# Ledger of designs, part 4: VHH binders against THO complex subunit 6 (THO6)

Target 1, 367 residues: THO complex subunit 6 (THO6), of Arabidopsis thaliana (Mouse-ear cress) (q8l4m1)
Amino acid sequence: MYGDATNWNEDEYRESILKEREIETRTVFRTAWAPPARISNPDAFVVASSDGTLAFHSLNSLVSQSASFGYSKGQDVMVAEPERVVRAHEGPAYDVKFYGEDEDALLLSCGDDGRVRGWKWREFAESDVSLHLKENHLKPLLELINPQHKGPWGALSPMPEINAMSVDPQSGSVFTAAGDSCAYCWDVESGKIKMTFKGHSDYLHTVVSRSSASQILTGSEDGTARIWDCKTGKCVKVIGSQDKKSRLRVSSMALDGSESWLVCGQGKNLALWNLPASECVQTIPIPAHVQDVMFDEKQILTVGAEPLLRRFDLNGALLSQIHCAPCSVFSISLHPAGVVAVGGYGGIVDVISQFGSHLCTFRSSSL

## First folded at step 4 (VHH)

Design a29 (from n12 with A33Y; framework vhh_7n9e_1)
Fold by ESMFold2-Fast, scan of step 4:
Structure a29 (fold): chain B 367 residues (1-367), chain A 119 residues (1-119)
Amino acid sequence: as target 1 above (367 residues)
Amino acid sequence: DVQLVESGGGLVQAGGSLRLSCAASGFTFSSYYMYWGRQAPGKGREWVSGISYSGSSTAYASSVKGRFTISRDNAKNTLYLQMNNLKPEDTALYYCARWLSGTYPFDYWGQGTQVTVSS
């Protein structure tokens, strides 16, 4: 409560306007589909946002809400009630991933506060623990904390953020891309760092595991992508041009199912690499900065600082363009059934069918 | 060229407040950790406070914690230090500095702005 309604205060009015503006500028950084017991119709997914929350949604519920939604004056996007919403991070939540399968699956998130936090997915999705949300948090089973670095004059660095994660349950590992220019391999069971990957000269945007080769790949603000040996922590390859002008930030990376093909989002370009041949086979110009990429079998999906989801074949031919509701799109998540969720500016999530039709468009309600 | 220009220092009575500013130019301000250091007469340089790229993570020396607040405005390329409840021992030349990442030392400092706390 703000007290008596007769108390008009200019500062409180300005604060309310700025807070409303902040809510309208909320960003969904990542979505992740919950693991099905088998390949089935998509339903559960989690949304990670700039306000530090994780919101669990049911697609079936959202589609029902969308069918009942009428366009009212001043409202262009429905506000959906999540099945559960928790405050996972102090500051933005940048990535969300599932670790493992079925009853043992963990929901992991990382964020600006330099933490990875994890919950049993079953416990997170439990319907009768709404009282836990009133505490404005759900106690995590796992907490991994980035190291703070010591500097001159007794300085202590601010906590480096964690911008991205890659999971490898078979090795018991989570890999993180950190704001201190390092990638880290974490042992999930012990919560300790197993390996530090040093060599980048600026913060990391992305990390992907290449389990078949016992490697990880990282993309950095320094304009390089690097391949690292997980056994030694050594950089085995720098991927990129030696050109002074081609050193644009590597914002996003994806491997195909064979782990032989790599696509990198680098500025306003996609670069397709064949890793066994160590060659860039295709460069695809994009009108806006690339913010996320992924493979759908033999096709490339990309989103960025434009309201479009683009689909390309491996020869660089544009197969489709689908208009998205966010004016800037930060992430793609693909369900095995071919359904895609994209998240972006304005706190907006678009769920798109395998045929390119929109299933629902929404904003999550706030805590 | 990289430039860091501090301002806002001056003479103030014990218990008073000052707000320091650091105007940055010649680099992408939002890509750097930023912090404040100081050097008192007859003493070595000491760290005061640091702030992450986004401004969401901050750190403070124990001597200033609870009294000083660091902040940044990336749209204006400006770093701030709000100093409250100033003490005579806070008298020093205050510098801003950039730090490329957590693993690299800071490489540029401003000229500094003098803070003198009396009584």
Scores: ipSAE 0.112, ipTM 0.613, lowest interface PAE 4.5, mean pLDDT 84

Design a31 (from n12 with L100I; framework vhh_7n9e_1)
Fold by ESMFold2-Fast, scan of step 4:
Structure a31 (fold): chain B 367 residues (1-367), chain A 119 residues (1-119)
Amino acid sequence: as target 1 above (367 residues)
Amino acid sequence: DVQLVESGGGLVQAGGSLRLSCAASGFTFSSYAMYWGRQAPGKGREWVSGISYSGSSTAYASSVKGRFTISRDNAKNTLYLQMNNLKPEDTALYYCARWISGTYPFDYWGQGTQVTVSS
C-alpha cells in the first residue's frame, strides 16, 4: 500500500471531492443581462446551467470578489456565491431570456424537461435569507409544457426538450425551438400554443423572432435554417445549401437591429445573409464549431468549441480575438454598454469589458 | 441515417481511468434514452449503464456501480462514460445504443471502441 488514510474524515474528504467534481462537470449554456434599471452600469445577470439551476449574479459583487481572490488549496477559478440560485428545471436549463424591459419584466428559462418557466424579475431578484437557509426554490408564475406526440397504438413520445427561446413582447409571444423538430409560438398571457411550425426533419437548436416582418427564423440539426410566416405557420424560405450531403447543423442565428441581416453559425462557418434579397453575401471560416453568434451593430461576435471570443466586421475581417476561460464556449450575451458575458464548459462564466479586458471569471457555487 | 460513433478506448493499467464518448447523428438525440453496453471475448453483450433522455435518471450494472459514471451533453449530441478504477474484467468492446419505447433489443448500436485493461 501507498499509505493508510484511516485517520482522515473520509465523509468530509469524499464530500469535498464530489462537490468540486459537481461544479467542474457543470456546463453554462446561457447568460442573460437583466433589463437596464435607472443605474446605467451593467450589474444583474442570470446564468443557466446543465444542473437545471438559474443563478443570479451581481457584476459589482463578482468584480469585488475577483479582486480579493487568492490562489489557495489549488483552486484555478474563483467559485462565487450567487445573489440567488433556484432549481428551475429537472435536467439542464438551455436558455434564459428577459421578457420586457421595465419593472414588470419576466425572467424566462427553458430546458431539457420540455418546459418554459417564468418569474417576475423583481420577485426573483429579491434577497431573502430564508431561501438560503430553508430552500433554494422559487415557484414560477408561468409554466409552458411542450406537447408529447402519440405514436402507433397511442404510446406517447418522450418529452421533447426546449433548446432555445425568442421573446416578442409586442405580440405577447414567446417562441420555442423544440427537440421534436417543431417550433412553437406561445401566448404568454394565456399560456397556450398560438401556432406550430412544422417542416424541419430534426431537432431545432435556435429560434429568432423577426417581428418587423411577422416571421420567425429557426436553425436545425437537419442543416437548414428556415423562415416562417407567423400568421399562417408556413415555411416561407429554406436558407442554406440545396445539397443534403454538404449540409452542416445550424447551431445559432442572430438578426441585426434592422432585422435585414442574418448571421448563421453552421459547423465551422459563419454565413451572413441579406434577408430582403434572400442572398448569402459573406461566408467566414472559423477553426472550431460555432456555438453562438450575435450582432453588435455592424459587427459580428462569435464563440464556439474553442476558448475564444471573436469579433468580425461585415466584410469578414477579424477585428479582435479574446481568450476565454471556458475551453468550449456555448453562449454570448451582450449588454447595451458593450460588456459581454460568455458561458461554457466547466461551469465557467467570463465577463469581458467593451474594451476586451476581463472583468471577472468564475463558477457559481452549487446548491 | 442513424449513426453512433464511439471513441476514447485504449490500453490502460488496472486502477487507471478512461473516458468514452459516443457522437450521435441522424436522429433527435435528446428525445431518446441512451445506453452503454460491452462485449468481452467469448461472451454475449452485457448492459453497463443507461441514462434517460434528460440525463436526470441513471442506472448501472452492479459490476460497475460506484466506478463508472454515465452522462450526456444534448447540445453536443454526445454520450459519455467515465470509467474509474478499471479492472482486467472490464476488458471489452464498448458500444453505445439508442432505445425506442417498445423496442427490444435496442434499435441501433454503434461500432464500438476497444478497452483493454492490463494487470
Scores: ipSAE 0.000, ipTM 0.132, lowest interface PAE 19.3, mean pLDDT 81

Design a32 (from n12 with S101G; framework vhh_7n9e_1)
Fold by ESMFold2-Fast, scan of step 4:
Structure a32 (fold): chain B 367 residues (1-367), chain A 119 residues (1-119)
Amino acid sequence: as target 1 above (367 residues)
Amino acid sequence: DVQLVESGGGLVQAGGSLRLSCAASGFTFSSYAMYWGRQAPGKGREWVSGISYSGSSTAYASSVKGRFTISRDNAKNTLYLQMNNLKPEDTALYYCARWLGGTYPFDYWGQGTQVTVSS
């Protein structure tokens, strides 16, 4: 016999399962470590998710929460309370970057809605902002809006998404990789497009600034990486097989600190290029599709459609292989201290020490 | 090599519903924004709806906003248009189209599927 109280308990149970499903169906696309000059929040980082949110977390708080959680629920993934969460985008937030390194740094995000939005990091990181009592009071300081193109009968294209960003504070620029097959150079101060990079035949996954050469590099679903001159907007080199049938998407790219070495994630392979020589010097096969790559000095970090973080030297030797909590991993971010955050499927973030030990594993709580 | 084949049209009474499908082949469907357009008897072609490659962004003509829903199934290479609360003025040949990207996009249009709404 069920009364009104049991009906309310069942509604509460259904609401609980829907909240858990919302958390579990999220994907973390990117994490970004906050500038180390922020003394009050030294280990701060931001998580960009498929629900359009940016969540700010403190590593010290996460480690503390992990210790408490481990005593109560040893086998479940912890749902962590963020320091702050903001709905940044209508639809997924695909990338998050810091523009600048001091107290005037901007937090930038881009997403499926075709916008880049930016906030002063100082304002975003205010720890006295209550998540319980304040809705999103933090309006963006900056909003960049992707152009829409004319289609049949003068129809305006759907808003092209922005899949990735690269920042260049020295030139006052942000570069974006767009779903319309174009990369764009934006002037941060004016909010206007300075340059359009046209030539790819399919949407862009990745863009990387090569400031030392006044170039950018782009990776596309069309199976090519391209090098562009920032002053002219012209493609100076196409990297890829001449056999279009053998081309796999270029999902990810990274430059080393010298900006002479490029690693490209392409299907189930890493390609290591020496850019001054214009030569592919290594191809490293990976068992799963590569989703992100980066350099750690003379070493290459990679993640992909498997629960593993791999580390290689420049000769292609596997140095380490670390199990990650997400069954598919979409991004890597490296802190200057050697700590790595990886994000992926199920809304899971895994924070790994410079020695390969797990510091914390979590999902962000719902907004 | 690009083929777009529309289906699901037919005769329906005002206030009724239809679901149109567009089967795509000859290209990587999941990489392209897709459109629905229509041409009514004695009128020019008009844009109806558009959807981004991932399906996360959609747009609609003011005449159909709130009544029509565009969606896609990238695993099945299929574009859909759910049409609710149909009106006699929705009577038209409905086409799907691919946006190629870039400043001067090259659109490829299917042959169309006829929708007739009786009063």
Scores: ipSAE 0.006, ipTM 0.389, lowest interface PAE 10.2, mean pLDDT 83

Design a33 (from n12 with G102D; framework vhh_7n9e_1)
Fold by ESMFold2-Fast, scan of step 4:
Structure a33 (fold): chain B 367 residues (1-367), chain A 119 residues (1-119)
Amino acid sequence: as target 1 above (367 residues)
Amino acid sequence: DVQLVESGGGLVQAGGSLRLSCAASGFTFSSYAMYWGRQAPGKGREWVSGISYSGSSTAYASSVKGRFTISRDNAKNTLYLQMNNLKPEDTALYYCARWLSDTYPFDYWGQGTQVTVSS
């Protein structure tokens, strides 16, 4: 059966609907604050999204745009134009990190295509937005490619995804959490694997460098967090229950500034571990699945499959609870000034002040 | 209880097309890479195609590259194989498999769906 006959430009209408759906269904998996050349208020940050893009935004520009948008009727979330947008990956970009602290810092991303790509931040930030067309894409300075494995039938694995990164500029290393159940240590200068960390029985969701101990920690779908020696590649400790049926996936992990305290996001719980004592000190129930955690000195920040940013002390007391625009929040990034950016479902980013007020809420426009 | 159920096979003439489906249940489908394999008459099992858990990365055996397309719908827990320009050499039992890890690459596979290509 046919529908109503209407007279419009059907190609433009279709393109408009597809563009709007693409924006609405896009997910921001990670944000990262750029290192300042000088101590200043937070401004530059990068957004990694499910469409494979990295988008650079200026907080000053976003706040200005938000003020202008506030005079518009009937819209819930502004669509902001980025300062720069680059196609970084084929498929989702899962993590974005800065490697280094000065003008020579690298912007690194990893994604579903099994690659880490890196750019000089200075070149990325100073690039003309008009040059984002395919023939003028910004070539990465660094590309690290996950190994593919042979199965019992001689099948090559699909390229294993890289779900998370941790940077250690002091050792010249980037650590990756891979979909093949391995973590890898990469030498940034040579682009080669320095170490493979094998022992998990399922996908890795998270990796964190513990540079003071020459260790990394990994979190897996197998329900364990593991501590590894970076010199040998050997697992030195398994964190969590040895009973597999009692294990919840370790989706997220963070270390405090002393690298003595570990918080793990496991299902609907935070587990707080004192690593020198090898003890789980607190278990904090969360109403939704935990998707990211981090330390703010002696406090724990967490987000998950709910529109809330929660803050706890080390005794498990809830200190604050801030409503976020994404109905599901995938990541937290904390600027040294105390400003937090959270990203999540619908391609929505919220920037929240150190006092818990919303500075801006937006969706990034695509290429 | 993990189950993989293939469907969409049948008899087709050379040059024709078929679309295979694999319905997954009993596990979090979106968390696993998936594979299509086949067993030709009188031959061992061979892999045909693989896809990452998100669907963004794919791999193909050289014998089918350019003719077959693997895809997935994580909302429907379903894996697909679009087979175009079928050849008599493509005659086989086709089955889907779950990739677990480097140590245990294929831990579950289905019963298969028969594809017969007549010349």
Scores: ipSAE 0.000, ipTM 0.286, lowest interface PAE 15.5, mean pLDDT 83

Design a34 (from n12 with P105A; framework vhh_7n9e_1)
Fold by ESMFold2-Fast, scan of step 4:
Structure a34 (fold): chain B 367 residues (1-367), chain A 119 residues (1-119)
Amino acid sequence: as target 1 above (367 residues)
Amino acid sequence: DVQLVESGGGLVQAGGSLRLSCAASGFTFSSYAMYWGRQAPGKGREWVSGISYSGSSTAYASSVKGRFTISRDNAKNTLYLQMNNLKPEDTALYYCARWLSGTYAFDYWGQGTQVTVSS
C-alpha cells in the first residue's frame, strides 16, 4: 500500500527469520528408498522430518542442484526443493517405510500423533495439484490410530506415539513400536489390530519383523530386546541384563537377509546375536551412542551421536568410516545398488555412494 | 534403460592376468567418465581406477598402479580393465560404474564380475 518502495514490513521480516530458524532446527528421523524401477539407478526417496512432513526427492535432481549451488549462496549446506512435500503428521514423523516392492507399493509413515498414514506411492509421486502455493493435500488411503488406555476414574491416557514400523507384506501386516510399551500387529487391508504384544516396561524404540519364523523383535527403553511369536502374541525370549539399573536402552535392531543374525544397538555398543544358537557371538564398542544399525549382506552399518557412518564385518573389524554432514545421525537407508542415505540433526540428508564418496548433501525446504 | 554388464572374471593363479569388460547400454557412453570399483570378502567397497569420457585421462588406486590399465572403446560402448601381476589381495567382486561429470555422483553400476586369485 503506502511506502511499498522501501519493501520493509516488520511482520514479514519476523516471519522470514522464524522460517529460516525452523528450517535450521529440523531433524530428519528417517529416509526410505522408493521401490526401484531399475536396480542399477537409485533415484526416488522420501524424507521424514521433525516438522511432520514427508518430502519426496529425486537423486538426479539433487545432484544437479548441488552442482549449481556454488560459493555465491553464502550457506554451508544447500536447501533443496523437493519433488513433493506433504504434512503427514501433527508433530514429528518418526519413521517411513514402503509396503511392497513394485509400482503398487504403499508409502507408510508413523509419528508423534499416534498414527500410521499410508498413500499409494504412484499417486503420491505422480499427482500434481495446481494451487498458487503448490501445496499437496493428498488424503491418506490408510490411517491406523494407536489405542488410548483407561486410567483411574475412567481418564483416557495421552495418545501414545508410534516410534517405528516394520512391514510384512507376506502376512498382510504392519508392526508398530508404541510409546505405551506395546508393539501392535495391524492388518493393512482392514486397518484393524490383529495382535498386541505386551511385556516391556517402558516405551519401544524399534520393531523388526522376522517373517521366516513368524516372529517380531522389539527394542525398548527398559533395556531389553524381546522376541515374540506372532501367532500367540507371547514373548519367546528376553535379551538383556538381569540388573535393571545397569541396562541401557535398546535403540536399534536389524536382521540380516537370512534372518538368523541380529545386531542390536545398545548405548555405546553393538551386540551381534546368532538367533538359532541363542547366543551373543560378538560385542563391538562404539565411541558414541548408537542410533541406527543395518546389515549390508555380511557387513554391519551403524550411525549414532557422531558425524560418522561406520562399517564392520561380522568379526567386529572396522572396514570403513565415512564422515557425514549431520553432527548427529539418526538413520540409515540402503539401496540395493549400495547407495546409502543418512539423515540427522539440522534437517540434513547425506547421500553416499557404494565407494564411500558423497553424492549430495542437503536440507529439504519445508511447506 | 541404463545397463552395465561386467564380464571377464574368474579363477587365476598369483602373477596371472585377466581382462575385465563392461558393456554399457541405454545412454551416450562417450559423454561419461567411467570407473572400476571392487569389494573384497570381508571388506568395504574401494575405488580401483577411473577414465575420462575421451579416454585421455586415467587415475589408479595406489594398490593397483603399474599393474592395472583402464581403457575404453567409445565406438563399442565398452570399458576395459587389464589386470596384470595379480595378487591374492586383488580377490574381489569388480564393479563398473558411471560418473556424472561436474557432480559428486556415481550412478548406474552393474552386477559385478568375481575375480579370485589363488596363492
Scores: ipSAE 0.000, ipTM 0.123, lowest interface PAE 23.8, mean pLDDT 81

Design a35 (from n12 with Y104P P105Y; framework vhh_7n9e_1)
Fold by ESMFold2-Fast, scan of step 4:
Structure a35 (fold): chain B 367 residues (1-367), chain A 119 residues (1-119)
Amino acid sequence: as target 1 above (367 residues)
Amino acid sequence: DVQLVESGGGLVQAGGSLRLSCAASGFTFSSYAMYWGRQAPGKGREWVSGISYSGSSTAYASSVKGRFTISRDNAKNTLYLQMNNLKPEDTALYYCARWLSGTPYFDYWGQGTQVTVSS
């Protein structure tokens, strides 16, 4: 028996199905821990999703919501209500970063619409920007708009997407990885492009600032990572093969705290580079496509197209693996206290303690 | 092998409408921005419209803005151009093309489909 449609509220049923489908098809592309105002306790973080929203969550509130949710609704993952949510982009929001580490920090996001938008974090965290308070929508203080290029036959490109950002408050800069194969250096105060980094032959997935050397590193669909001089905009070094038939895209990159060690996620491999020596010292095979990497001191964290967070040492030894709720995991963010947030398919976020236990697992609600 | 095949052209009266299709094969269609261009009799090739890989962003030549709509179906590997309020000046061979922004050429484009608008 398939049940009886008699006495169903048709509108309520339809809304339920649309809400469930929306939640199931959403993807969290990035999370970012907010800077501490007075104390360094992990609490506030922002979630960037495929529906173009930025959602602010409190870890303390999420733990409380998780405790009250239990299994009473017959679901494995709770749908959490954010402290605040705003539509930041038309189309997916791909990256979210904090510019600055004090109470005057900016919250920045970039997305498919080719824009970087920014808000004062203090104002964002204290504002109610929910659907029910449209009269109080918080407008961005900063909007950077990707250039449209002129091409063959008089073509004007669609607005190229911005896939990733790296912040450098010391130079007053934000670096962006764009769908037009270029990286850009933006002046945060003026909102203008300071430098264009041109040389990749396909769109960029990732950009990382290397402030100690006045460089940036970029990773591309063309199968190369490149090191650029920020003063000249010139490519200093090309890492990897430009052969289109054998290329593996560079999906993700991270520098350690010393900015001497680089890890690249490239297909189903991690490549560990010592930058002063200009040498690849390790290649670590991964069973699934790598989607994000980062350093935790002398250890490497990685996630990808599998429901696992893996931890390696610099010699390539697997130290741990932790099951994550998303069947595919797109990003890692590490709080200085050792707490990790991972986001992925289904709009699911997992917050994992420094000891590898799950603090909370949730789907972020949409506008 | 990369292939782009246009269809949907024909003879139409001024003020009429046509929908062009471009069937793409041999590459990951959903990873590339796609474009429509045209060549009118006695003129060089000119760009008509472009669409981002996801379909969220579009661009149009001033001569067609408000009359033409570009769209894509990534599940079917198909690009579309809906042409409304056609003018005799729209008479041209219409090409589907793939372009990575910042390069001086289209790396792939089709043989074209002829659109003739009678006055």
Scores: ipSAE 0.264, ipTM 0.748, lowest interface PAE 3.3, mean pLDDT 85

Design b01 (from o13 with L99W; framework vhh_ozoralizumab_d1)
Fold by ESMFold2-Fast, scan of step 4:
Structure b01 (fold): chain B 367 residues (1-367), chain A 119 residues (1-119)
Amino acid sequence: as target 1 above (367 residues)
Amino acid sequence: EVQLVESGGGLVQPGGSLRLSCAASGFTFSTYWMYWVRQAPGKGLEWVSEISSSGGRTKYPDSVKGRFTISRDNAKNTLYLQMNSLRPEDTAVYYCASWYGDSPYFDYRGQGTLVTVSS
């Protein structure tokens, strides 16, 4: 029973508990920094979550809220109001990317419903105080829908999810890593599939464009990373042990700025490859399963099933480790200024400066 | 020779549970995605659940999500469907089917097992 039942509104109490649980059980799968736009906040970024939402936040606003909340006193994680929130997907939103770097940039998201949806960033970021019907400005400009396979007596397969995207504005392409074990090249202008990449035996975790070579790289639950020629759709190289018993899923991949160095997150290891030499030059053991990797020039950033952001040099020396608020961290996004956003379990986002200082830690409020 | 042999169907009361099994042979089971599909009397085929070759990915339609659980044992070449909180509308012949990731069609299908949910 309640201790003070006469002053306790049971409906409001129930609603508050459900709201807290909804916020706490969310997972942030990806964040993405917005390009500088004349009409948007220069420190804008978007958060993709397990509830299917995309939430737009301003770093300047979050830092101000963080100072007022008193993070320095070790209190509970702040719940922040986003500048805008949109239900982008039925089911989880797994990845979010910006296509382009100018005022005409698109915000793209992919998810469990097998769709890529896209909006003009300027329209997404602008708030209209019009008091008029403006539903149209929230409608996606672009919708790409994964193919469904047809069975022998006509039963359609379930819609394959899209787990990751890579953008290549120079070729007008978006590459997707699908739950049907295929990667797809989509023509952004027409909305049609330009190429299908078949060969993996289990679903894909990651896809990375290697534009300089007209290639993509994919990482799969099947324990291989693969390099594909974009013109033919053919697999050029399989990266992985021939002993299937020792193969661990390739959860994450990143290329450096030269597109010559590849880092793969595979189980509790990072594998560093020099692609022109076709050689694995370094293996870096990690205490937890790797969930994301990224290059910061000549350094490697990694996060995983632990509350830590680690930084390594190319020789495998640990340069720093920073404690993060999520007990398990799913993604890294690096701003050109060196600021890092990490997202993870519990719907928590940490924003960390180029010097390793925590700028803000928060959960987005629910819809 | 490829075979998929379903078992575990039967008569159950609403709210009850059943566990279906599918024994696979004649192909490398561990490399195939597996499906449960059903056909209710007088209705078309409906997909019920999907599982990736490793077992790391599962998917369900809203009609069974939270009630049905698909799983596999690659060492035993066996696929399972745990069905809880069964409803009269779950009455159907349940088929085990396989899909190889580069195929637009199911590669193999079993003979089916009948599940009847009635008071």
Scores: ipSAE 0.257, ipTM 0.664, lowest interface PAE 5.2, mean pLDDT 84

Design b03 (from o13 with L99F; framework vhh_ozoralizumab_d1)
Fold by ESMFold2-Fast, scan of step 4:
Structure b03 (fold): chain B 367 residues (1-367), chain A 119 residues (1-119)
Amino acid sequence: as target 1 above (367 residues)
Amino acid sequence: EVQLVESGGGLVQPGGSLRLSCAASGFTFSTYWMYWVRQAPGKGLEWVSEISSSGGRTKYPDSVKGRFTISRDNAKNTLYLQMNSLRPEDTAVYYCASFYGDSPYFDYRGQGTLVTVSS
């Protein structure tokens, strides 16, 4: 238990505390629902975590396990076995997305190691491919590597992390939000950078594709959101406060289905923008720092540094408030059927129905 | 004209600590990512730490992770490097630096400050 004072090693003690805290503070950064058209994996979703893993789960299996577990056992959270776990990154996996909607869809992830890695979803999900792999480590079909900046003295910058992705299969592109303050457009087929979006003064938290306008939108630690023309790589609009000292990071952004409405999470506020009018229509105060936002048709979903999923209309009226299991919630993913998965602190995922009931709450056993 | 002026180097015993400072002028310091790089005798340049313009993001190589802490004061246009548990292999000239993407034209570097870790 306690070290003897004569043999006390402060460095070993600090390392043991850091290791214990790392296990206790494992985080789910993102979840992604598998394409609905992929009938072989109905209700499948993937969880991206701070330990660099992607874990595949079946909602039907989780709901069944949750019913057996029961609150009456007195245990805090169910630990669930994933269908598959892949070690996708060295360091945290920050985002996970599906590229495409058919049987050839790719599962993409990005992380702290400055890589985007991709797998055929069919190969990733199929049980037979796991026979010889300790962590179900599957060779990626696609690997995109962030550029390192090189000065005239020959020193290379540290590898910039990739914090977020947005997919545009119609243009054959993946957009990345990088730790070097740049966004990049990647050609999926060639694996090469098609465009660099340069102008932010601090790392990017978020990127969203606005394919109908051939634009992307980015959110940065510098306190601005920016709209970029994909054809030229030029910034067409800067969204931010006049006073740099009053600017709070733009942590999260979402577009509605029409790509006319933008919601930005910035500090303890949501800002709702009508893009054709180039006008901020609403500012909605939130009691905690906003970490993710999403549209559900004409409604806004938000989570943040509180154990709550909030739902607003476009006029800023609170429609519902649902308690979540993670004490801090990092992401929302919405299934077309209206089911929501939220992930957060402690490696906890909470799956919530369209009507606000909890379907299952769990930690992955391989986190 | 961009100027970066490092200070705080010196001779320390193994296990000791030093805090380096870099005073920046001639550019909008608060909008730039800042770096500490070092050059040991007879070796090439090595990245030691980086910090985002707001100070919200920091990164370190494994060689200094857990021992060195980078920080900044944008109101004072000053960058810091707190170095703890110093080792003989940390002996180097330490430079305050800034890069603008991968462009060789927007590099800024100070004159350096010598850190010698020796008994």
Scores: ipSAE 0.000, ipTM 0.445, lowest interface PAE 10.7, mean pLDDT 82

